# VH-VL binders against FYVE, RhoGEF and PH domain-containing protein 5 (Fgd5), part 4

Target 1, 194 residues: FYVE, RhoGEF and PH domain-containing protein 5 (Fgd5), of Mus musculus (Mouse) (q80uz0r647to840)
Amino acid sequence: RALVIAQELLSSEKAYVQMLQHLSLDFHGAVLRALENVEQEGREPLAQEELRQGLRELPAICDLHQGILESLEQRLGDCGEGQPQVADIFLAREQEFEHHAAHILQFDRYLGLLAESCLLSPRLATTVREFEQSSQGGGQSMKHRMLRVVQRLFQYQVLLTDYLNNLCPDSAEYDNTQSALTLISKVTDRANES

## First folded at step 1 (VH-VL)

Design c6 (framework fv_ciduvectamig_arm2)
Fold by ESMFold2-Fast, scan of step 1:
Structure c6 (fold): chain C 194 residues (1-194), chain A 120 residues (1-120), chain B 110 residues (1-110)
Amino acid sequence: as target 1 above (194 residues)
Amino acid sequence: QVQLQQSGPRLVRPSQTLSLTCAISGDSVSSNSAAWSWIRQSPSRGLEWLGRTYYRSKWYNDYAVSVKSRITVNPDTSRNQFTLQLNSVTPEDTALYYCARQYTHGFDYWGQGTLVTVSS
Amino acid sequence: QSALTQPASVSGSPGQSITISCTGTSSDVGGYNYVSWYQQHPDKAPKVLLYEVSNRPSGVSSRFSGSKSGNTASLTISGLQAEDQADYHCSSYTSSSTLVFGGGTKLTVL
């Protein structure tokens, strides 16, 4: 049923945005402050700067998904039990998705840089652990939370494919959903490039 | 202008296969904006949608549950047409059979109709 | 039985308005905005009047309007004319990517 799948898209987007807000607003700031005071002996300065630059992308990614969430809430609230129209929400954000594709490829590298920095700074290691143990962190590692950024693109592909299969094939929404899948597939392929 | 022209036998014996062809002009059977359906009409059952074929990166078919075990709807891109095969027919399959194009407008073009009688 | 329920007949006089209902379930009419209405004159193929509940193809009179509430879609014909005498059929997409029709309604213009 297309509406049920669109509602799954909305509920999973809400959970994802809450995770991104925690990473972007709370964790990013704490990590940047800890990095300022790390002694550089035994550590490459370039690694610290690469990590810092990567984390600066999180607010823009958060803004993208906050916009998607707000649009989904509006569209699905207005349609009742009728046909949802959600594909153009993704198409309207094509440039933003393409911009973020390169940064998503770097998340495995950023996790490695964070792990390396924690070995060299007990202060940073403590900050990461405290964030992981917070009520908002649910006891899950930063690795698992950051992997959700890559996983969300794969989740979009699954949800939009199921959505497409439950649409009238001669509708405008069917055509728009195919275009949205093409966009997300392109971004996902770039993010998962070996 | 789109036109659908039907052809095929008008009399079929019980247990045989009913076979009809719908030739398309003014559009392509592989158009990704259309689907191509067979619909029948009888006094006892009214209008009954039987199935459709359509192209979206690959060919898809959808069939009504009531005929799913006996029906095939096949496209032919070289002749720009599509066919209905309905196996193991009974007198209850006697009906006026239409082919039709599906767009966002619903069924916007229909063939002329073929009255098929299933009788010995 | 037809999957969608329509009254067998309806009648009206020239200039009057009539409404024809089409009732299904949450898995067809109630679940989707893909309800179409067809007009059929004797010995002719059906002609599309409305699609996606309320949209009119070019050339269809504004006297024909459509709506939907819950599991019931409605066709309203205002300002009845003699040429409106015909059979009217509704159809809907289903959750299984199939289509179903109503039993049809015979409109008599008195």
Scores: ipSAE 0.000, ipTM 0.431, lowest interface PAE 21.7, mean pLDDT 80

Design c7 (framework fv_ciduvectamig_arm2)
Fold by ESMFold2-Fast, scan of step 1:
Structure c7 (fold): chain C 194 residues (1-194), chain A 120 residues (1-120), chain B 110 residues (1-110)
Amino acid sequence: as target 1 above (194 residues)
Amino acid sequence: QVQLQQSGPRLVRPSQTLSLTCAISGDSVSSNSAAWSWIRQSPSRGLEWLGRTYYRSKWYNDYAVSVKSRITVNPDTSRNQFTLQLNSVTPEDTALYYCAREYWGYFDYWGQGTLVTVSS
Amino acid sequence: QSALTQPASVSGSPGQSITISCTGTSSDVGGYNYVSWYQQHPDKAPKVLLYDVSKRPSGVSSRFSGSKSGNTASLTISGLQAEDQADYHCSSYAGSYTYVFGGGTKLTVL
């Protein structure tokens, strides 16, 4: 059962990373180019620099989860049908998770500014709408896609709790999973409160 | 429900200014989710988008290149309407003129149309 | 001529399906997903039928559908009815905050 839960963690992480890659690599660049085009056409969006600042955080979030995905693939590939060991993947990334959580409030603000900028520019609105309607994005709005970041932290909490309950209490993995769950719960609480 | 009602002179002499008004009900001309456009239709040129006015923290206007030097689209928030002024008209400006609400790449409500003839 | 190319006329019988094409360039139909279609009955203002290539406004029959491939957008009308006899116009965002229209297609329901 523990292995099944670890494989669910892997498969859901793969889907999440695919969404973040599309957001970070395709959308980020397209939005920045559209903002430059709006300015060139005499339509300077309000707080354009704050939008650019917020969008610059996306690659770091993507890198965090790409690292987690790669580590999960290797750990679960190496264990075969044996006992998985995945908890230290999260513990190794404690600083990144803490930094990530601190930025969620800023992203909500910057997405609001992006929505305002879309009112000034049909081109920017088209770029955002095309991204939202892409098959990779599942037709969700930018705000809903960003909410998936918070949701992923909650999903980690749920999956790690289920994982913990299916481990031998005397194992090192049990202790590491408790520590990872504590970390994720702490950053999830701060992200949700913020 | 949104309704657009057009008014203005139907006969204009060459070299004069064509002036039309579109009165809005069911929405505000200063709505931050809409733009307000003029579109004309003639047998020789089909449908032509001419220009828009819209409010996003301040008023903006955009105009088609073909008429940009002669056209003004102005809002009037006190009367909840917007106008078209087309200067230096020629017989080629003879057309059925429509006002329309523009919403994110399309025109969802249209006025009844005003046939304007430019003739001496 | 109009910026977007439509056939001048198309015809069909009740119950049939017909398709009207709208061909532009990479600077309009091919470059953006802001294609809209309008139905116009004689002596009436155009009525929006489809927007954003394939989306229907409230109240528009599901018999009307839209698609786009490369520089060509298409309007398909299934289950033709007598009341579908009208002119159909396509429009596309053309950059620089402007729109272009097709020449219009007269649909005759025989």
Scores: ipSAE 0.000, ipTM 0.461, lowest interface PAE 14.2, mean pLDDT 81

Design c8 (framework fv_ciduvectamig_arm2)
Fold by ESMFold2-Fast, scan of step 1:
Structure c8 (fold): chain C 194 residues (1-194), chain A 124 residues (1-124), chain B 110 residues (1-110)
Amino acid sequence: as target 1 above (194 residues)
Amino acid sequence: QVQLQQSGPRLVRPSQTLSLTCAISGDSVSSNSAAWSWIRQSPSRGLEWLGRTYYRSKWYNDYAVSVKSRITVNPDTSRNQFTLQLNSVTPEDTALYYCARESLFYDDYAMDVWGQGTLVTVSS
Amino acid sequence: QSALTQPASVSGSPGQSITISCTGTSSDVGGYNYVSWYQQHPDKAPKVLLYDVSKRPSGVSSRFSGSKSGNTASLTISGLQAEDQADYHCSSYAGSYTYVFGGGTKLTVL
């Protein structure tokens, strides 16, 4: 049971990393370049700068999840049909989660800023639309793609909770999974309070 | 889901202020993904967008040139609503007034939720 | 006076195709790809039918399609049905965070 849930964590992380790579490598440069050239008639410059700063975080967020994916692939490959050991993958990345949490949770706000910038620039709107229609964009809206950045943290909570519930309470993995859930919960809670 | 409920006087005398309220349920007036607009409809002018209010790090207002000198659109975060105030009305301001939500997502640049409408007559 | 020009009325028979035009200037329809179409049945608020020239919200039939050429946007309704009888309004972004509307077109299904 636990192994099946750990395999779901791996397969969903693989799909998520592919989405982040499209945002970070293919979309990021084109959109940031267009944003730097948007004319904002009377709009607050801080809003556009906030969006640019947030989008510049995408490569580092992608690197974080690429590392998680590679660790999950190795751990689940090595365990065969035995007891998986995945919780410490998250615990080892506590600092990275803390550093990126604020930006991850602001992606809903970044959607509003992107939409405002598109109203000001038909060129930016065309760039976003063309990316969405490309094979690299997967045909999904930019709104859908950006919201997945926020949703992934909540998906970790669901998957790790299901994983925990299928572990022996006396195991080291049970204790480590509780710690990993606490980490992710604290990261999401801090953003809500600040 | 998101619903908009309008209220306010249906009869206004020339030179007075027209005031309407739009109460929001299912969303927040300070949502970063929305803007809150007023539109009116008359037989002579068709649909006419009047103005909006929305929150992005600070509050913004945008107004149509034709009404800019007389119009105020104000949010009220405590009651989760927004209002239209139109000063110095004339009989030409007689119209069916709608409040609406604008989705400011690039793939939903449209007014996707509308209030029920309020017919305001300006006469003595 | 409306900012965008639409025909006052258009008519068609069930099963036919009809097209409604919406003509502006290079400062609105011609300058931006932000044209929306709204359907309005009697005594009802307008409902968004198309946005961004040609995109359909969830639940809108593929019989409704949009296009734009120069300063003119067009709404085409194929396989015309009785329930399509309504008023149709175009809207365009007009710069400086403002929108303009057309005068509306009354569609009669014969």
Scores: ipSAE 0.007, ipTM 0.460, lowest interface PAE 11.5, mean pLDDT 81

Design c9 (framework fv_ciduvectamig_arm2)
Fold by ESMFold2-Fast, scan of step 1:
Structure c9 (fold): chain C 194 residues (1-194), chain A 123 residues (1-123), chain B 110 residues (1-110)
Amino acid sequence: as target 1 above (194 residues)
Amino acid sequence: QVQLQQSGPRLVRPSQTLSLTCAISGDSVSSNSAAWSWIRQSPSRGLEWLGRTYYRSKWYNDYAVSVKSRITVNPDTSRNQFTLQLNSVTPEDTALYYCARDRYGFYYYMDVWGQGTLVTVSS
Amino acid sequence: QSALTQPASVSGSPGQSITISCTGTSSDVGGYNYVSWYQQHPDKAPKVLLYDVSKRPSGVSSRFSGSKSGNTASLTISGLQAEDQADYHCSSYAGSYTYVFGGGTKLTVL
């Protein structure tokens, strides 16, 4: 059922946004503070600078997904038990996805840089551990949280493909869903090439 | 687009508390992408950053060592503003005071400044 | 006394290029890539010209460029214009959640 799949898209987006908000609102600031306290006699490791640059983009990525979440809540609330219309939510955000593609797909690299930085900074390692062990952190490792940033694009492809397969092929929503899948694929491919 | 409007007394007597307010329009004082700072400017010491307040999951304050024992920077979410309180002022606190949006944590610079308030500490 | 050292004044003629230096320590300019530059005209608040050493905010002329080597950051103004006559202030993140500023440089356009 198309509606059930659209509801899964909504519930998974809600969980994803909660994770992104925690990364953006607390972890990002705490990590930057920890990186600032590294005593390096006038030199910061390149890994720490690259990680800092990547984390700086988290609020904008969070805002993108917050917008998607709000639109999904509105659309699925409005349709009730009727035919869902969700594909244009992604199409309306084509420019935002293209803008953030490089940063989103580099989060696997930022994970490696975070691990290196933790070896150099006991304060950063402590900050990461405290974040992971917080009630808002849900007890999952930072590795799993950062990988979710990359994985969300692939989850969109899976969910939208399942959604497409449960739509009438002659419907506007079918056509729009094919366009949304093309967009997500294009964004993912572009960033992987860079 | 974003504007900061300053208000407060321009004359303060030695040993009193200097109090200034910065009203924000076009952004929220609780925005997770901004911090809100006070900077002062005097001929003898140039520009000095004094302190900030900002929201990231809870409220934070950071203060310059030189004023830390006397300063408080407080947000007011209901009025969308933040304030500076500087206790036990001396003539050396005479300066042009600015509020600013501080991109602390992201870019480490002040992108929007208030109009400035000249505060004279004299009897 | 300012934490960062700038020349007190610099001068040039229209069309020329000038450079203003900003020297700190390994705990500020040398330790971070968070140097910013502000332009201040008389009776006006400072306006950001550059951040992250060399990045321009929207609306800032490409005539303004920045660089850093070791403990010294530099602001270069090319194609000098009369309206560039102003005070220029450098700032750096200084660790421990704080900023430091330079003493300011008065640019005179002859």
Scores: ipSAE 0.005, ipTM 0.501, lowest interface PAE 13.4, mean pLDDT 83

Design m1 (framework fv_ramucirumab)
Fold by ESMFold2-Fast, scan of step 1:
Structure m1 (fold): chain C 194 residues (1-194), chain A 119 residues (1-119), chain B 107 residues (1-107)
Amino acid sequence: as target 1 above (194 residues)
Amino acid sequence: EVQLVQSGGGLVKPGGSLRLSCAASGFTFSSYSMNWVRQAPGKGLEWVSSISSSSSYIYYADSVKGRFTISRDNAKNSLYLQMNSLRAEDTAVYYCARDEFGWDYFDYWGQGTMVTVSS
Amino acid sequence: DIQMTQSPSSVSASIGDRVTITCRASQGISSWLGWYQQKPGKAPKLLIYAASSLQSGVPSRFSGSGSGTYFTLTISSLQAEDFAVYFCQQANSFPLTFGGGTKVDIK
């Protein structure tokens, strides 16, 4: 059962990375350019700058999850039908999670800022709508895709908890999974405080 | 092994109500978005509703908005569709389906439940 | 709403034949198209996602191609288990829409 959950972690990570890459492409160029136009019209420059800087963090967030995906592919390929060893993939990235957590957890706020900007700019609203209707997001709204950035951390917590409950309590992987859950919990606790 | 087992359905008069259930096993249910898709006799498939893993994001087809309610119980690994104010055009086989990638491709489907709305 | 048109509605074929099914979208959907197989009395099964990506466990004789508005599903050498109805589905925008189906019958 633990292997099945580890395989779910891998397959969902692959889908998530593909979504992040497409979301990043959507925001590079057209959306960021439309935000520049809102700023040039004498709108709120601080709020627009905050949104632009937050969205420009997407490539770095993609890099984090791409690394996790590659490590999961290697570990699950190497173990065959044996016991998976995946918890230390997260532990090895503790510094990266701490560094990027602030931006990941702000994506709900960035969505709000984007929605407000669309009300002020028909040009931006049209650009966002075009990406929603024709984008690589599989017909999913910009709202759905942006909120998945925050939700992935909570999904890790759920998947790792289920994984832990299917491991031998005396194993090194059990101990490492508890540590990984502690790391993810600390990161997600910041969402409740903000 | 992934399984989605459906129950509910039946014959109901126009204006009536039915509740469909879908019991999931063989995967971490709380990690997946779930959908309802229907198929009228002799016609194509029609997407009905979607619910995110946490129930935070719920979407409906225009034809069912205000009449149908999708819900889930992650502790029980169950998905539900409450159907109110049923119409003749709601007659169909209803399927629950798992969203494989979060991109609205359905890798596993329930066996289907027939809903017939007639006088 | 995006209309999905499948052709042919039915095709009669023999084991070993190459079968091609076409799906056309009323507007551009990039590569956001999936293909499903439905056998009599059973639920649909996902064969292909993102126009050309083969679902795990699906035989390599199935392949998908296309982008934009024109897509094809090809079965390179039809086997006995392939007699079924095939549906395309666009995943580009809500509401999600499906083709009318193509029935592959034995000759």
Scores: ipSAE 0.005, ipTM 0.448, lowest interface PAE 14.8, mean pLDDT 81

Design m10 (framework fv_ramucirumab)
Fold by ESMFold2-Fast, scan of step 1:
Structure m10 (fold): chain C 194 residues (1-194), chain A 123 residues (1-123), chain B 107 residues (1-107)
Amino acid sequence: as target 1 above (194 residues)
Amino acid sequence: EVQLVQSGGGLVKPGGSLRLSCAASGFTFSDYYMNWVRQAPGKGLEWVSSISSSGSYIYYADSVKGRFTISRDNAKNSLYLQMNSLRAEDTAVYYCARDYYTGFRYSYGMDVWGQGTMVTVSS
Amino acid sequence: DIQMTQSPSSVSASIGDRVTITCRASQGISNYLGWYQQKPGKAPKLLIYDASSLQSGVPSRFSGSGSGTYFTLTISSLQAEDFAVYFCQQYDSYPLTFGGGTKVDIK
């Protein structure tokens, strides 16, 4: 049922945003400070700068998904057991998806750079371990959390496809969901090309 | 035309409160981080506060923490600064300013500014 | 907090002069630095972002350079409308901080 799938989209978005908030608000600043200390020590500045620039995109990505979460909560709260209207939440954020999708799909690369940097900097390695062991971290590995950033766009495709298949083909929501899927597919495909 | 229009300044006694408003037009307000920056008479620029596009991430200068509250209403395209427990050293022209966003990267440089609102804290 | 030290605090110059203003960060900020121009009674105007990128609509006589801790703003041939106060600003980390300003005054 469409409503059940829309509620699954909301629940998974809530969990995802909580992870991004911890990563962005608590970890991002600590990692940037640790990377700056490595730069001041005269180590490989170019590799550190690439990772630093990638991680600086995290607050904006977090803002995008926080907005989606808040909109989903409002829409599904308002509809009760009625027909959900959620596709335009994604369509309203076309610009943000276009601008951030490339960075989101680079997180697998950033994970590799982070791992390499940890081998060169005991301070950075300690910061990563402290994040993983924090109460907000729940014992989840950094690899798991960073890969969630890449996987969320693909999860949207799966969830919106299932949602579409449970909508009346004559409804405005059906048409809007097809448009939302086209948007997500376009940004995913473009960024997936080298 | 991209524009920020400010209001709400004035004269207030030490310990008093004041609320500043900044109305945005000509752009998608909900896409941008917003800032408050102040300038005391004859002095330089001092950053006061920033708020993310959604309103979820907020930052304050140490000098105003616990006294000032930044907020936004994206449905009304408006930014606010609630100033409590005002001190003589808060006397300044207050500017609202939009963060510059270029292509696939968000920038913290500020490309659009309001006209400024005078806040005077005096007995 | 990152302190931004700007020099000189003032400079007297003539039309056609090359003017250079410097800005030093207390710690590395990569290229996350902007330059602003402010005229009396007006809001600041963004001239340069990311240390060296010219904002659209800004005359090409303005240029920025530097990275890390040392930055410069150069006006290659000063015009009458360029007499103003100039500020640098770092946006590497919060709190955001500005330099003290440089007043470019007529000789």
Scores: ipSAE 0.000, ipTM 0.453, lowest interface PAE 17.1, mean pLDDT 81

Design m11 (framework fv_ramucirumab)
Fold by ESMFold2-Fast, scan of step 1:
Structure m11 (fold): chain C 194 residues (1-194), chain A 117 residues (1-117), chain B 107 residues (1-107)
Amino acid sequence: as target 1 above (194 residues)
Amino acid sequence: EVQLVQSGGGLVKPGGSLRLSCAASGFTFSDYYMNWVRQAPGKGLEWVSSISSSGSYIYYADSVKGRFTISRDNAKNSLYLQMNSLRAEDTAVYYCATDLEYGFDYWGQGTMVTVSS
Amino acid sequence: DIQMTQSPSSVSASIGDRVTITCRASQGISNYLGWYQQKPGKAPKLLIYDASSLQSGVPSRFSGSGSGTYFTLTISSLQAEDFAVYFCQQYDSYPLTFGGGTKVDIK
């Protein structure tokens, strides 16, 4: 029961981390190179620096979820057919989730700055267009890919609620899962307020 | 110094397979798109395939789609082209190339692939 | 697919001559065009990127111009080492496509 839901959490985390790696490695690196070219041309350096700093959050978000993925793999591998213990993985990363939520609220602004920078750099516009047209995205916009970050927090809330409902109410894992849900709900609510 | 060193190639019969390799050094391989370009004897350049830095976004020329597979191993700084169901018209020198400045600014030395009976 | 058409297919020239090669795209490609030089038995070498930007280490006698659908590569004073085949390439969209090539031969 609970194990099945924990395995779904792991499986979906693997898919999510793959998306973040593609976004961070393929898009971030190419965009930073294009932004350096625009800076060398002497165009709007303040807007470019703000955008660059915003995009630098992608590797940190990727690192957070890579850590969660690794922890989930170890916990579910170690428990075998036993009771999973996954809630403390989220609780250990409370500060990172709070920081993550704060930065998500800025992504609409960063996407706007990216659009402005594309008007100044045809190379950057081509990089964004190629990324959006990739087979991995099925033609989905950059905004939709970035919104997957918000969607993952919501998915955690749904999965952890289902997980909680399949745990023994007097177990330590039940208590820890309630605490993890409280954290994720708070983070999700703050992200959705933007 | 940026270098792309190719290996593989040779003579193969129609319907056969070959795997080409390209070993990169002197730059952060995992940050760049990699490409395969071929040139039939006495003919012009034909783009074959491109792969993104992570390996997740892949593009093929229609002439090779479904038969060739591009891949990379970022831990080994290596690019590959698996060529299946080879045809006489696939006979060419195959080059790997990187686009550090949005043009193919570095190329491998090339490797000859000959498809004949 | 974007078709790249080069002209002429070949040109005979003498050392010191000004040589101009043209490249036409079947649709607008902004400035996403490169020029390559290839000598017999060698890999191509990038000369110009973004239609007009000279690649590091390439002699200043090479220059590129154009945008949209019409581009030119100019060699202002042909040298002995410039006898080669030249190719244009668009990188605005996939599939990436090359021109048919222009052979610059000795007169």
Scores: ipSAE 0.000, ipTM 0.448, lowest interface PAE 13.9, mean pLDDT 81

Design m2 (framework fv_ramucirumab)
Fold by ESMFold2-Fast, scan of step 1:
Structure m2 (fold): chain C 194 residues (1-194), chain A 117 residues (1-117), chain B 107 residues (1-107)
Amino acid sequence: as target 1 above (194 residues)
Amino acid sequence: EVQLVQSGGGLVKPGGSLRLSCAASGFTFSSYSMNWVRQAPGKGLEWVSSISSSSSYIYYADSVKGRFTISRDNAKNSLYLQMNSLRAEDTAVYYCARDYWTGFDYWGQGTMVTVSS
Amino acid sequence: DIQMTQSPSSVSASIGDRVTITCRASQGISSWLGWYQQKPGKAPKLLIYAASSLQSGVPSRFSGSGSGTYFTLTISSLQAEDFAVYFCQQANSFPLTFGGGTKVDIK
């Protein structure tokens, strides 16, 4: 059922945006302030700068997904039990997806930098553990949260493919969904290109 | 929909104490660091104190260290500032504010604290 | 402590004018800087975070630029509701510090 899948897209986007907001608003500020106030030696300042640059992308990525969430809420609220119209939400954001794709797919590398930094800094490790323990989803690891940033693009491909397969082939939404899938696939492929 | 509603201000003599409260709604309070900022009449903004989401990291301005205590109750979505040994120079409007990594995105309405004999 | 110096302390401008105010940090703060607007009797409102990112709901005529020690806030076409006091704030390290403020007055 197309509507059920569109509602799953909305529900998962709500959860994803909440996680991104926690990561960009709480984690980014507190963790990076902690890093700036702790003296470190050797190559640590460069690893810290790489991590900082990666985390700096989070606010813009959060804004992208917040926009998608708001548009999904409006579209699905308006259609009620009728035919959903959601594919153009992604198409309207083609430039943003292309811009952020490379950074999104680097989040597994940023996880490695964070893990190493935590091993070298008890204060940073404590900050990370504190956010894990007190955050929404209690006990959800920071590794899991950061990995979700990478996984969301792949999740879009799965959800949009299932959505497409439950649409009338004669509809404008079918054509728009094919275009949205092409966009997400292109973005994912370009970013994975090595 | 994000709201920070403040209470607890007033007039107090030098050496006295006051406790300010800030009640949060419209967001997951336990996920955000919180701050207190003050502004003396006709003057600029001065950061007073910061508390992390679970209270593990707390910072104070030098002017209030040892006299003021920031605290929070995540179950009640509330932020507090206990002010002891108040001085005339502590006279100001006090704001609670939500941390937004490179600034503060939401502020309470402010609470006037007047310290005078 | 990182000292934040704002210039000018006041500026007189007309509707439609381009207004630029500056903020200088006594040491490098990267992009850890926010800009605020405060109207009489009101709490400050965040305009710009991370030195150059526009806060949601803030008109596009506001923009921020700079990194390190020198920052600017620009209002490209001043509107009647923009007459206020503007503050910068560094969030790089504790204690957090604000600039002295810049009052934008109607001329």
Scores: ipSAE 0.000, ipTM 0.454, lowest interface PAE 13.6, mean pLDDT 81

